# VH-VL binders against Protein RESPONSE TO ABA AND SALT 1 (RAS1), part 11

Target 1, 230 residues: Protein RESPONSE TO ABA AND SALT 1 (RAS1), of Arabidopsis thaliana (Mouse-ear cress) (o04515)
Amino acid sequence: MPNTSSSQSFTIFVDGWLIRHRYFVEQLMCASSLDETNRISLEEQQSLVAQFLSHCLQYYQEKFASVSLAGDNVFTFFCPPWFNSYAKLILWVGDFKPSLVFKLTEVSVADLTRHQKDRISSLKSETRRKEREVMRDFALVQQSVADPPVMLAARRVGAVGMVDGEETDLEEAMEVLKAGMAAAMNNADQLRCSTVGKVVEILTPPQAIKVLRTIGQLHLRLRDRDQERA
Short names: E, the ipSAE of ESMFold2; O, the ipSAE of OpenDDE; V2, 0.75 times the mean of E and O plus 0.25 times the DockQ between their complexes.

## First folded at step 1 (VH-VL)

Design p6 (framework fv_pamlectabart)
Fold by ESMFold2-Fast, scan of step 1:
Structure p6 (fold): chain C 230 residues (1-230), chain A 121 residues (1-121), chain B 107 residues (1-107)
Amino acid sequence: as target 1 above (230 residues)
Amino acid sequence: EVQLVESGGGLVQPGGSLRLSCAASGFTFSSYWISWVRQAPGKGLVWVGEINSDGSSTNYAPSLKDKFTISRDNAKNTLYLQMNSLRAEDTAVYYCARDLTYFGWEDFDYWGQGTLVTVSS
Amino acid sequence: EIVMTQSPATLSVSPGERATLSCKASQSVSSNVAWYQQKPGQAPRALIYGASTRATGIPARFSGSGSGTEFTLTISSLQSEDFAVYYCQQYNNYPYTFGAGTKLELK
């Protein structure tokens, strides 16, 4: 019987994905460092932005497939071992918090127009509302499944064995929890992707390249285990 | 709150033309892709086409590409569907919907109430 | 084009029961599947996107699952307002395509 877990298959995917990711980050760094006289064409800028967004989307699509097949391993995606200690401190539903993109945009781009600032402000408010909805919906799932395991644990202090039907109730509660965790992760990842895409749509291609460079570098930093060395 | 309101539907002769409008409010219209979806009476949903945020790119269902044209006026927060060479099989309720399907992001998260187009002699 | 096949065409259930609706794609659509609810005379309402992600404001009793070619929508404890037609949609390939719908009706 093959023995590949969904989280293990995702880790194998990411190893190859990171090679392409480093290449794209280098291209973005090069493109963002060019002065006005050495700037690549608008078509090349738009192509690079589209390619990098596609590259990032591929990561979350593969993660989505892996999370959907995770079963018992869905717990691994909430505290993923492939992130360094710094990343684990700042995780929100297993990855970066979507509203972080707005801080990265502010740091990366100094020449935002008022129109762009207004659009970003509206998007930020909507993103924060959706972040709260993700957490609220997950909390409701956690609350709905808390009773069966708590009642079973309390009864076992004074009882021996399973009563008829108790195993089924616990199994059903665990399936609801796993489904709810997968949904929360997928909701969070979709919000991560849509937030980045919507910010890029607001920006000019040179501005988008700067933001995507920063996002790409952050992703590398979150997986760089050298930061754990004393 | 997010609202999309379609208008311009009605009775049209076979071979005729109609222009539908979709008025958007409650969100930054210029930041979103928008799709047109139609539904024939008693039938299922059929995707017509989509337009990107600034109107520079459109995608259509292949069977409708040379017949329908999608455009938008971001200053007026309005989306349009120009329909030419209409036939009886184009009879349907036409919906505009906010489109987050690009790059596999999301779905059609908000829909208008629809406008009925009837093609008959 | 990718054909989306929904089954059953009609599902008769009682309030409080669990309903499971199926959607099958003619070829792999990854997880790029959405589910919509439509009541008579109304526009469709988004329920699920990305096969399993609940749309804003959708109650926890609605859940989606699947990837590739087999997808399911589950309503864990039916409420009276849940009796409607449900459509699945793939948005993995152009043209986007919908299933013919499953009508959920009172037993």
Scores: ipSAE 0.000, ipTM 0.415, lowest interface PAE 13.5, mean pLDDT 82

Design p7 (framework fv_pamlectabart)
Fold by ESMFold2-Fast, scan of step 1:
Structure p7 (fold): chain C 230 residues (1-230), chain A 121 residues (1-121), chain B 107 residues (1-107)
Amino acid sequence: as target 1 above (230 residues)
Amino acid sequence: EVQLVESGGGLVQPGGSLRLSCAASGFTFSSYWISWVRQAPGKGLVWVGEINSDGSSTNYAPSLKDKFTISRDNAKNTLYLQMNSLRAEDTAVYYCARVEGYYLWDSFDYWGQGTLVTVSS
Amino acid sequence: EIVMTQSPATLSVSPGERATLSCKASQSVSSNVAWYQQKPGQAPRALIYGASTRATGIPARFSGSGSGTEFTLTISSLQSEDFAVYYCQQYNNYPYTFGAGTKLELK
């Protein structure tokens, strides 16, 4: 009993992380308002952007560690109890779909230059390709795990019970699947982080603050339990 | 092994046209963005343009977009550079280069050996 | 366009010495800088991605650092095969731009 499970450890981490997250979202909202009245420096905006990205990276670093130790709890990360019922319907590999970032950028920033639009369009196409790669690689893992037990079962005729070793074979298949799920989630999280980072790098600091504010607000909304009760 | 092999270079008169090819092997060509980069004799590297995985989007250096067109044929694992209205300043070795593109990097991880284009009367 | 300025244009060093090559961007390019090595008559070879990540097969003596506008490539213990021209490149903004190169030559 002295040890906390990986998913419980992550939940405890996230509770503390959310307090800092709410603070950062408020700082981003304040910075956006100050920029409209020309009362915030470029250096201050760059610093806040860097701090918020670092804050987000801490979340995914802790998640990576927790997922790597998850064992049976890897299923929890694919259908996480810390998100409300609405969020669970729109998740992709246990969290936001990376290409959602482009829709959030479009609604948050009205003054993109042609150069920025070109870069974002290219990144969007590349992100969608990488999303397909994550799903393809995971599908190959599922196939490699499912096919051998199914083919073995299909070869048997007339046997009505489990043969000695069949439960062990299924358990081994489940361990391979869990490892594949953990890898898929880690690859998906890497794509989430790289997509946000690359979008921010395309944008000016005032534009980046608007996008990061929207992302931060969405994350809070997806964890809102009042939506589930309504 | 990853290989990119450029071809189609040669001597062309000012105002002329040339089409360069880049044959790819050793990787899933249809999954990668590819760039063209040129280098004038004794000078540095200059980016020409790039094309996305399925060929639906291209980006060019602003000074070259009206002269050069990049296309690809994924069934043939081949990239093309159509060059029109060539001038002496277009004399260079032309490289195709694969964009790493995964995770955080849009840098070039593999380069072809290049093909020389000489624009001279 | 973003201008990439490399210095020095030529660096004369002996095998076993440390070489430090600088690259400066005219505006912030975050960490989106790559370094390439080119030997006479050869195509460029990737060395560093994302300012500090070594490409596959690149020896540990090569290291990159920097962010924003100032970047450095360091070769900690020069070997004879390291004498070449080194280019930095930004891929943060279109058009992608390269520095003019630093030629590393035998002292």
Scores: ipSAE 0.005, ipTM 0.434, lowest interface PAE 13.4, mean pLDDT 82

Design p8 (framework fv_pamlectabart)
Fold by ESMFold2-Fast, scan of step 1:
Structure p8 (fold): chain C 230 residues (1-230), chain A 120 residues (1-120), chain B 107 residues (1-107)
Amino acid sequence: as target 1 above (230 residues)
Amino acid sequence: EVQLVESGGGLVQPGGSLRLSCAASGFTFSSYWISWVRQAPGKGLVWVGEINSDGSSTNYAPSLKDKFTISRDNAKNTLYLQMNSLRAEDTAVYYCARKGYWSFRYFDYWGQGTLVTVSS
Amino acid sequence: EIVMTQSPATLSVSPGERATLSCKASQSVSSNVAWYQQKPGQAPRALIYGASTRATGIPARFSGSGSGTEFTLTISSLQSEDFAVYYCQQYNNYPYTFGAGTKLELK
């Protein structure tokens, strides 16, 4: 059926992705809790980190394609049905706020060196600047599409209904807004991936495993169905 | 080192079909989205389409979607471009190009290209 | 589709000079612009991505700037191996689109 929406295709993808995600999270939990005697090799730790990051990146690459083709369904990605109701209240541009990764890093690892802390601090400043850029660019799009209807409404105070052509102008503004929403989402997702990857590069493999475990667990918790929270 | 090697180009008559291959090495092929990009002699670059990591999804340039099909075999580390209903304007060097990993969706590595000539 | 317009089409410069190449998008592409270098008979090589980040192995004399619709690639202290065609690309929206290229040639 050629009428399958991009959001429906993405939901089907996510169902399979979550099964693999649960397995990776379990592997990360095991690797982070092993005693010295049962600790996996450094090479195996690096491999697990790389595999999990690849798994997460696959999600955002699939999402980029789906969002770019979404049209009317772009609104679905800002209020995703794969997140529970609680999660929807704390989202930033439809998913986690990139700077949250720094807080998760702080609570997950206690043995950061001064050099690592300095690098993370610099990255945090850069990430927050980029978060502001995403929001600023989106705000400019919102303003540019809102301005014509607002100005028209202000000049036509007291008019009973839409004047000939006003509905077409509003439809055009809506299409520009949808395109702007898709761009904002894709830019936000790119920043999410970049932030996680750069943090992992700063960390040792054992530290990275602990952080990725926490991130993975949070994702699973935010995707639990509403009925589980009563 | 990362390598992408295209093959299968050649001379084909208008209306004909051709299948190009791209052999990947030096990286985990199954973790990357790969694109085909073409370049007509003396002209610029034109994106043809892309395929996701597991091969379940493809995207094409709107003008090319009805004649080109992208597929991949992750077990063989190979990407394919099936080209049908070829016309003279499809004459170009065809490159496979890997999408960047962490931050941005640019093309970080390119193959050497394979020439397809459509001529009667 | 987003149209990428590069200028000038040809730039004639001498080694040691600074070259500045322009790329304009018909719509905002945020910072999702890459620059590629292509020498005759060779595949394109990535130079810059995200408008300003140098790709792995790219010399410091290459720098990029810009956001939204206007982007610039700058090559300081031009070297003989830098004479090539340079393409900008947006990867903000499908379909991905490239500029027509700027040919950098010896004066």
Scores: ipSAE 0.034, ipTM 0.623, lowest interface PAE 6.8, mean pLDDT 84

Design p9 (framework fv_pamlectabart)
Fold by ESMFold2-Fast, scan of step 1:
Structure p9 (fold): chain C 230 residues (1-230), chain A 121 residues (1-121), chain B 107 residues (1-107)
Amino acid sequence: as target 1 above (230 residues)
Amino acid sequence: EVQLVESGGGLVQPGGSLRLSCAASGFTFSDYWISWVRQAPGKGLVWVGEINPDSSTINYAPSLKDKFTISRDNAKNTLYLQMNSLRAEDTAVYYCARDTIYEFGSYFDYWGQGTLVTVSS
Amino acid sequence: EIVMTQSPATLSVSPGERATLSCKASQSVSSYVAWYQQKPGQAPRALIYDASTRATGIPARFSGSGSGTEFTLTISSLQSEDFAVYYCQQYNDWPLTFGAGTKLELK
């Protein structure tokens, strides 16, 4: 796996981001505790939620910049080496599947109102439609440039018997595919961020803290190598 | 209200041809991949093929690739299956089903009621 | 092609009981498995997708689980309308393939 400066810069950024992330997860765990005597104020709860969402947005803003500069290494972001082996098997376009947020909400919050359930149901349907749109657009790009002969020919570039211009045609096809992959990932990441944000808007601050705690813990689990059992 | 309504089935002699239609309503037809799925009497479900929104990509089950042709008319919200060189083993109820694209494959969230094709002498 | 194997072929159960239906893929299909219910003379109806997500309008007594190669559909408290044939389907790879079905019969 070749590392460009953009991929290396992103991994260095994430190392620092994870230190702050562990801090936020700890704060969310404390705030979601069963001890009502020491419960933080509504204003403090709202502030913590806003700060954690901003923290998550910083990750995807940096990822967007890095993916835009990735060029030949955009594949690294689809099969990211910074996730453990378990995570790699459940990834959707290089990261968590946006609709997973709804499952995390269901396991984290038991006291949803009828209005909240209706709004979540509508959002879930919209999120699933947008997931289909991301995959449909990606499939159309891949089908246009990644025919089996093209993929096979790309593996054989420089082989004796190549017709004049074939190497250039393969290079152009690969550039189109990489641009399409970058677009798909950026669209997927935007959907990830908007889904989390919209769920939080539906929830009360105490409910949001519980959901964000679960999301934060999942992010840590997906990056821990001790989850691997070879 | 999403609806898919198949038509065009009937009795046909071996070697004959039929064209099945599926009329869609209640959703933006031109945004969806649509599949044909068949089921022989008393047997299980068998995927026939699928077509993308703009008809640039059509995928078929390998066993049916040279015999059936899928097409669509987005202006009429209608899907078609052209069936040629029919044999007894093509006797089945033919369903159209709406695809939800998911990593180049899909499950079917809505199905039509089906249309019966009987191939016999 | 990916072969989907359902077991048992037939389950004889009574209303109010729990039914567990199994589906095995010949190779990993991640979580890209759907379950369908089909009653005699009717079209299939989507029950579950992504292995565990209930389709719109499906009662809570239907639940799905599994990943990789082994999948399960559970009906917790059988109602009379649940006696039908159930099919699993993978959509991880082309061609799309279905299991042969499991028939739920009244005892």
Scores: ipSAE 0.000, ipTM 0.400, lowest interface PAE 19.6, mean pLDDT 82

Design r1 (framework fv_ramucirumab; at its last look DockQ between E and O 0.01; V2 from the best seeds 0.00; counts 0 for: pae O 9.9 > 2, placed apart)
Fold by OpenDDE, look of step 2:
Structure r1 (fold): chain C 230 residues (1-230), chain A 121 residues (1-121), chain B 107 residues (1-107)
Amino acid sequence: as target 1 above (230 residues)
Amino acid sequence: EVQLVQSGGGLVKPGGSLRLSCAASGFTFSSYSMNWVRQAPGKGLEWVSSISSSSSYIYYADSVKGRFTISRDNAKNSLYLQMNSLRAEDTAVYYCARDLYEWGSDAFDIWGQGTMVTVSS
Amino acid sequence: DIQMTQSPSSVSASIGDRVTITCRASQGISSWLGWYQQKPGKAPKLLIYAASSLQSGVPSRFSGSGSGTYFTLTISSLQAEDFAVYFCQQANSFPLTFGGGTKVDIK
């Protein structure tokens, strides 16, 4: 049964998640700004990175669960109400584009080694390929709704009513669409998580902290409504 | 309207103390790191101190370390700078400034109007 | 400490001129650089953040570029209201530091 409250439940979760997120971003901000003399220990840096990644993973796990239960509300997740107007302009399958992480890495880290750059370049190419695959799949799902039988049924509903059997066909088509949409969202989210994780694996803890700071701040910017009032 | 309104400052003798205040309105004060920046007459800008949203992290310029104390009261939407053991070199216009984004940023987007502090015998 | 060297210290220009100001960091600061405009008796105003991002409400004639240790602020066509002092600021690490400033005055 479609859970009409799934998006609402997720919104409530996000509110709590954001409180913790702000705390992490504060720590990342400070940790990334420390000089060598005042820098926190390597162990502490690794711990901070691990905790933040876990925090981010929790977001997408909860989202996955919510999307899976959303039913008709699955469409809400493609244009989430918890995002501000700016965020809506840059949305790719319900969130930021995974390849954006590479741009953020470039602006956050000035001291990448040649080896790191090569690895990042390879990862970037792979990520972009996977993005295209996700987009293709998403497009196929959307095109399925434009199939002549479904379109005819939809047009008839608006004009004369549905013929016997068309209602069931339309319902089935809608279920396929919803399932496809959910799958596309989940695949995109998985790619987001994977991309961030793989980038962090390439980086040193200090470098990772800088990138994660930027990513964390981006998440806040996407949800910040106070800036819209200014 | 998002704004920072400053108060305090004035004339003080060397070795004296002053307390500056900065009142925030129009935004969620508790979500932003805050800063003090000063400018000596006819000179450039100098960072003085920063405090994180929850006051967990505080930083000072070496020139004021041990003498100045930055603090905040989120319930009152207020930022403070306690200045002790003032020196002639501390003479400047002091600005409170907000980080551009919540919980840290690479720039200051909102500034107070400034408060003049004069340290003279 | 990261030293920010700003150049030139002053520039005389006419309305409509292209003005370029540079800022050099003593070490790599990635893109953690902001540009400010300050008019006499006023607080600084943020123009550019993250080296190249235009602050909301700032005219498009202002632009920032650079990364690492070299940065540039450009005013494509100087307007009457642009005569002011400009500062760069790094936020890569504490202590936060500003450039020495560049005064843009009327020729």
Scores: ipSAE 0.008, ipTM 0.516, lowest interface PAE 9.9, mean pLDDT 86
Fold by ESMFold2, look of step 2:
Structure r1 (fold): chain C 230 residues (1-230), chain A 121 residues (1-121), chain B 107 residues (1-107)
Amino acid sequence: as target 1 above (230 residues)
Amino acid sequence: EVQLVQSGGGLVKPGGSLRLSCAASGFTFSSYSMNWVRQAPGKGLEWVSSISSSSSYIYYADSVKGRFTISRDNAKNSLYLQMNSLRAEDTAVYYCARDLYEWGSDAFDIWGQGTMVTVSS
Amino acid sequence: DIQMTQSPSSVSASIGDRVTITCRASQGISSWLGWYQQKPGKAPKLLIYAASSLQSGVPSRFSGSGSGTYFTLTISSLQAEDFAVYFCQQANSFPLTFGGGTKVDIK
């Protein structure tokens, strides 16, 4: 049975997850390239979509468990070492911005109906509103840590040594920040997963396979350690 | 306040048909995938069918494919199961259930009260 | 299809006892597992989703753990209202499948 050490199990999970991810991306690429005479059945297309969504959600579900137990390690998820340097420049709350999914849909699908476009436009507005809510809530946590007395205490600990009381203020501020960072990450990941799922529900299975292929390829590019290690 | 209220069950002879209905209230029905789950008397739970929020993705258990049709009317906040060519093995309490989408989990967080379907000659 | 094997099929317990129910999947399902409670004549009630996440309104004496193929539901101190049948359910792939159930009876 799997090792239950939280930090080790997440690292091992990610490695295994990436192996399965490459397999799924290959399946999506194959399915999207077949002509009508060789196209897999509608049932097989629906199954592939469901399996890939479940596979992607497995990553975020295991991440949620790991972040909830991370303690000091929560900061690592905001600048994760498994992302390449290019990816780190575009992160939003430790991962891709949910509204990126709409750009990926635009570049992947050429045959959206008017009804689908209207639904996607409504979902874009909802997603951007929820993105603002995540950022607002995280900014409030950052403000609690950035108050001048806390920042002065942090600089004094790093530069000139500690005085009584400043250690306690810094410890309390770090506890609030850790809890707020975990909450922000969880809310952001929920929005990422919900946005992808809702876009897929608007699309037909052939359209969804094209979008999920593009999302899967992006996941590989953002996490491909072979290109760079920072 | 969040509720699923079912109707449409009853006694039917083998080969007959029934349509089950499930009326939703207290939540945005059009945003959720919906399911049918059945439980034969004294037995466990068996998933029957799922339908996505837009009806673009529909799945059936092998035991009901070709005989049952799941559908929804988002304007009426209603889920349906059309059951044709009924068999004695279809005798069960049928539940409608809503997917929970927190963290993308496909768990069923809201259930209807159940509707008994009896197939007997 | 993914088979869910639930153990034990029944357990006799007293109020205050710690009760553990296990569920094994025939294939890896990551953390895509739910736990349900069902009382006689009632619809199932979701207790745990995503293997370990407690559903809103469920008492903290319920907890879930596991990943992959092996999962547990634990009731830390059994209460009178906890005598029921418990089901696990995988949500990893269609067809969605349930365990056979575990009946928790008063001893």
Scores: ipSAE 0.007, ipTM 0.552, lowest interface PAE 9.7, mean pLDDT 82
Fold by ESMFold2-Fast, scan of step 1:
Structure r1 (fold): chain C 230 residues (1-230), chain A 121 residues (1-121), chain B 107 residues (1-107)
Amino acid sequence: as target 1 above (230 residues)
Amino acid sequence: EVQLVQSGGGLVKPGGSLRLSCAASGFTFSSYSMNWVRQAPGKGLEWVSSISSSSSYIYYADSVKGRFTISRDNAKNSLYLQMNSLRAEDTAVYYCARDLYEWGSDAFDIWGQGTMVTVSS
Amino acid sequence: DIQMTQSPSSVSASIGDRVTITCRASQGISSWLGWYQQKPGKAPKLLIYAASSLQSGVPSRFSGSGSGTYFTLTISSLQAEDFAVYFCQQANSFPLTFGGGTKVDIK
């Protein structure tokens, strides 16, 4: 089933997802405000947290499906056109860097217990280790795509044009690159989801709502081209 | 029980104004996005306007932009539609409707009974 | 605006029949689609959301399928209470838009 634009399918999905995302952020902002009259129940807080996490998971599930259908989307996801210029400078494997969640937690929650701080510190160290592992694996992918052109260039001293089989070797290298990039992206997205989920598990529902509000707001700012600055 | 009760409809001359009200009960009104949908006699459904839970996001159909204003009062569990500069083509049954989820407009699960607005000379 | 086209505009069927209604979007809408039932003089009732999810309290004989631009609502065994008008609605982008409706009449 030839589809020259599976990234268009993801973009269409995201248009609807963003409407729900804006509404989730509004709910999180409302729920994070301190007012006894407007405070929602613990059960409602837990439901909101669970639903927002599900909402975020849906985004990455659809991204994975889009990549799996065509493979061409992998390049697009490493330099996504739906993020503003500021976002493009701070992306890590096409999206937010998982350890950024810890900084967002620190700025959003002032009442962490010592036990929570200890658990977060341990999680932060593990997350940074896993980030390095993702980057190491991606570096191996980059090396695998660079090797064939380098070897071909080294063997063609003074030769002009293509030698028999060179185009096929480059095509094979491209397929290896696409597969490796897709794997790196999937591993990065799994780390993003697991890091947010584990932080939420450490926090109380009111604290989790504050963190998720900040994460949601940041995501909107990174996609909002009107907020782009020099 | 979860319900939406509407009022404020009637007969009005072209160029006139009406204010529709929708009173919510049985759920946390302040947590849901709300909508207005209309249906002209013998015709299909037409989405008119949406307002998010805290009024941060408001949308209108092009046919009503600049003439209609959606608003809500969360303390009173009420949704409003102020209709100005009414035209014959605005003649319809108007429904208020709740988004299925507190956080989004996948679909509308609870609807008011509808109120008739007739714009005629 | 995203235009939603329903077919057929009307269908005559007997109790026990399988009825299929189709909805086409003028552009891709992923799975951001709902189906409604409306009886004369009544407000619409939600049947299906997210293209294929059955709303609580809706009989299992109703099912939805599809994604992208092509969607189907199926009633597996038509009952007397199912004679009504059915509408699809996209929720992918604003303005939200409905299909023109399909009237299911008794044969």
Scores: ipSAE 0.536, ipTM 0.803, lowest interface PAE 2.5, mean pLDDT 86
ESMFold2 (binder alone), look of step 2: mean pLDDT 93; pTM 0.951

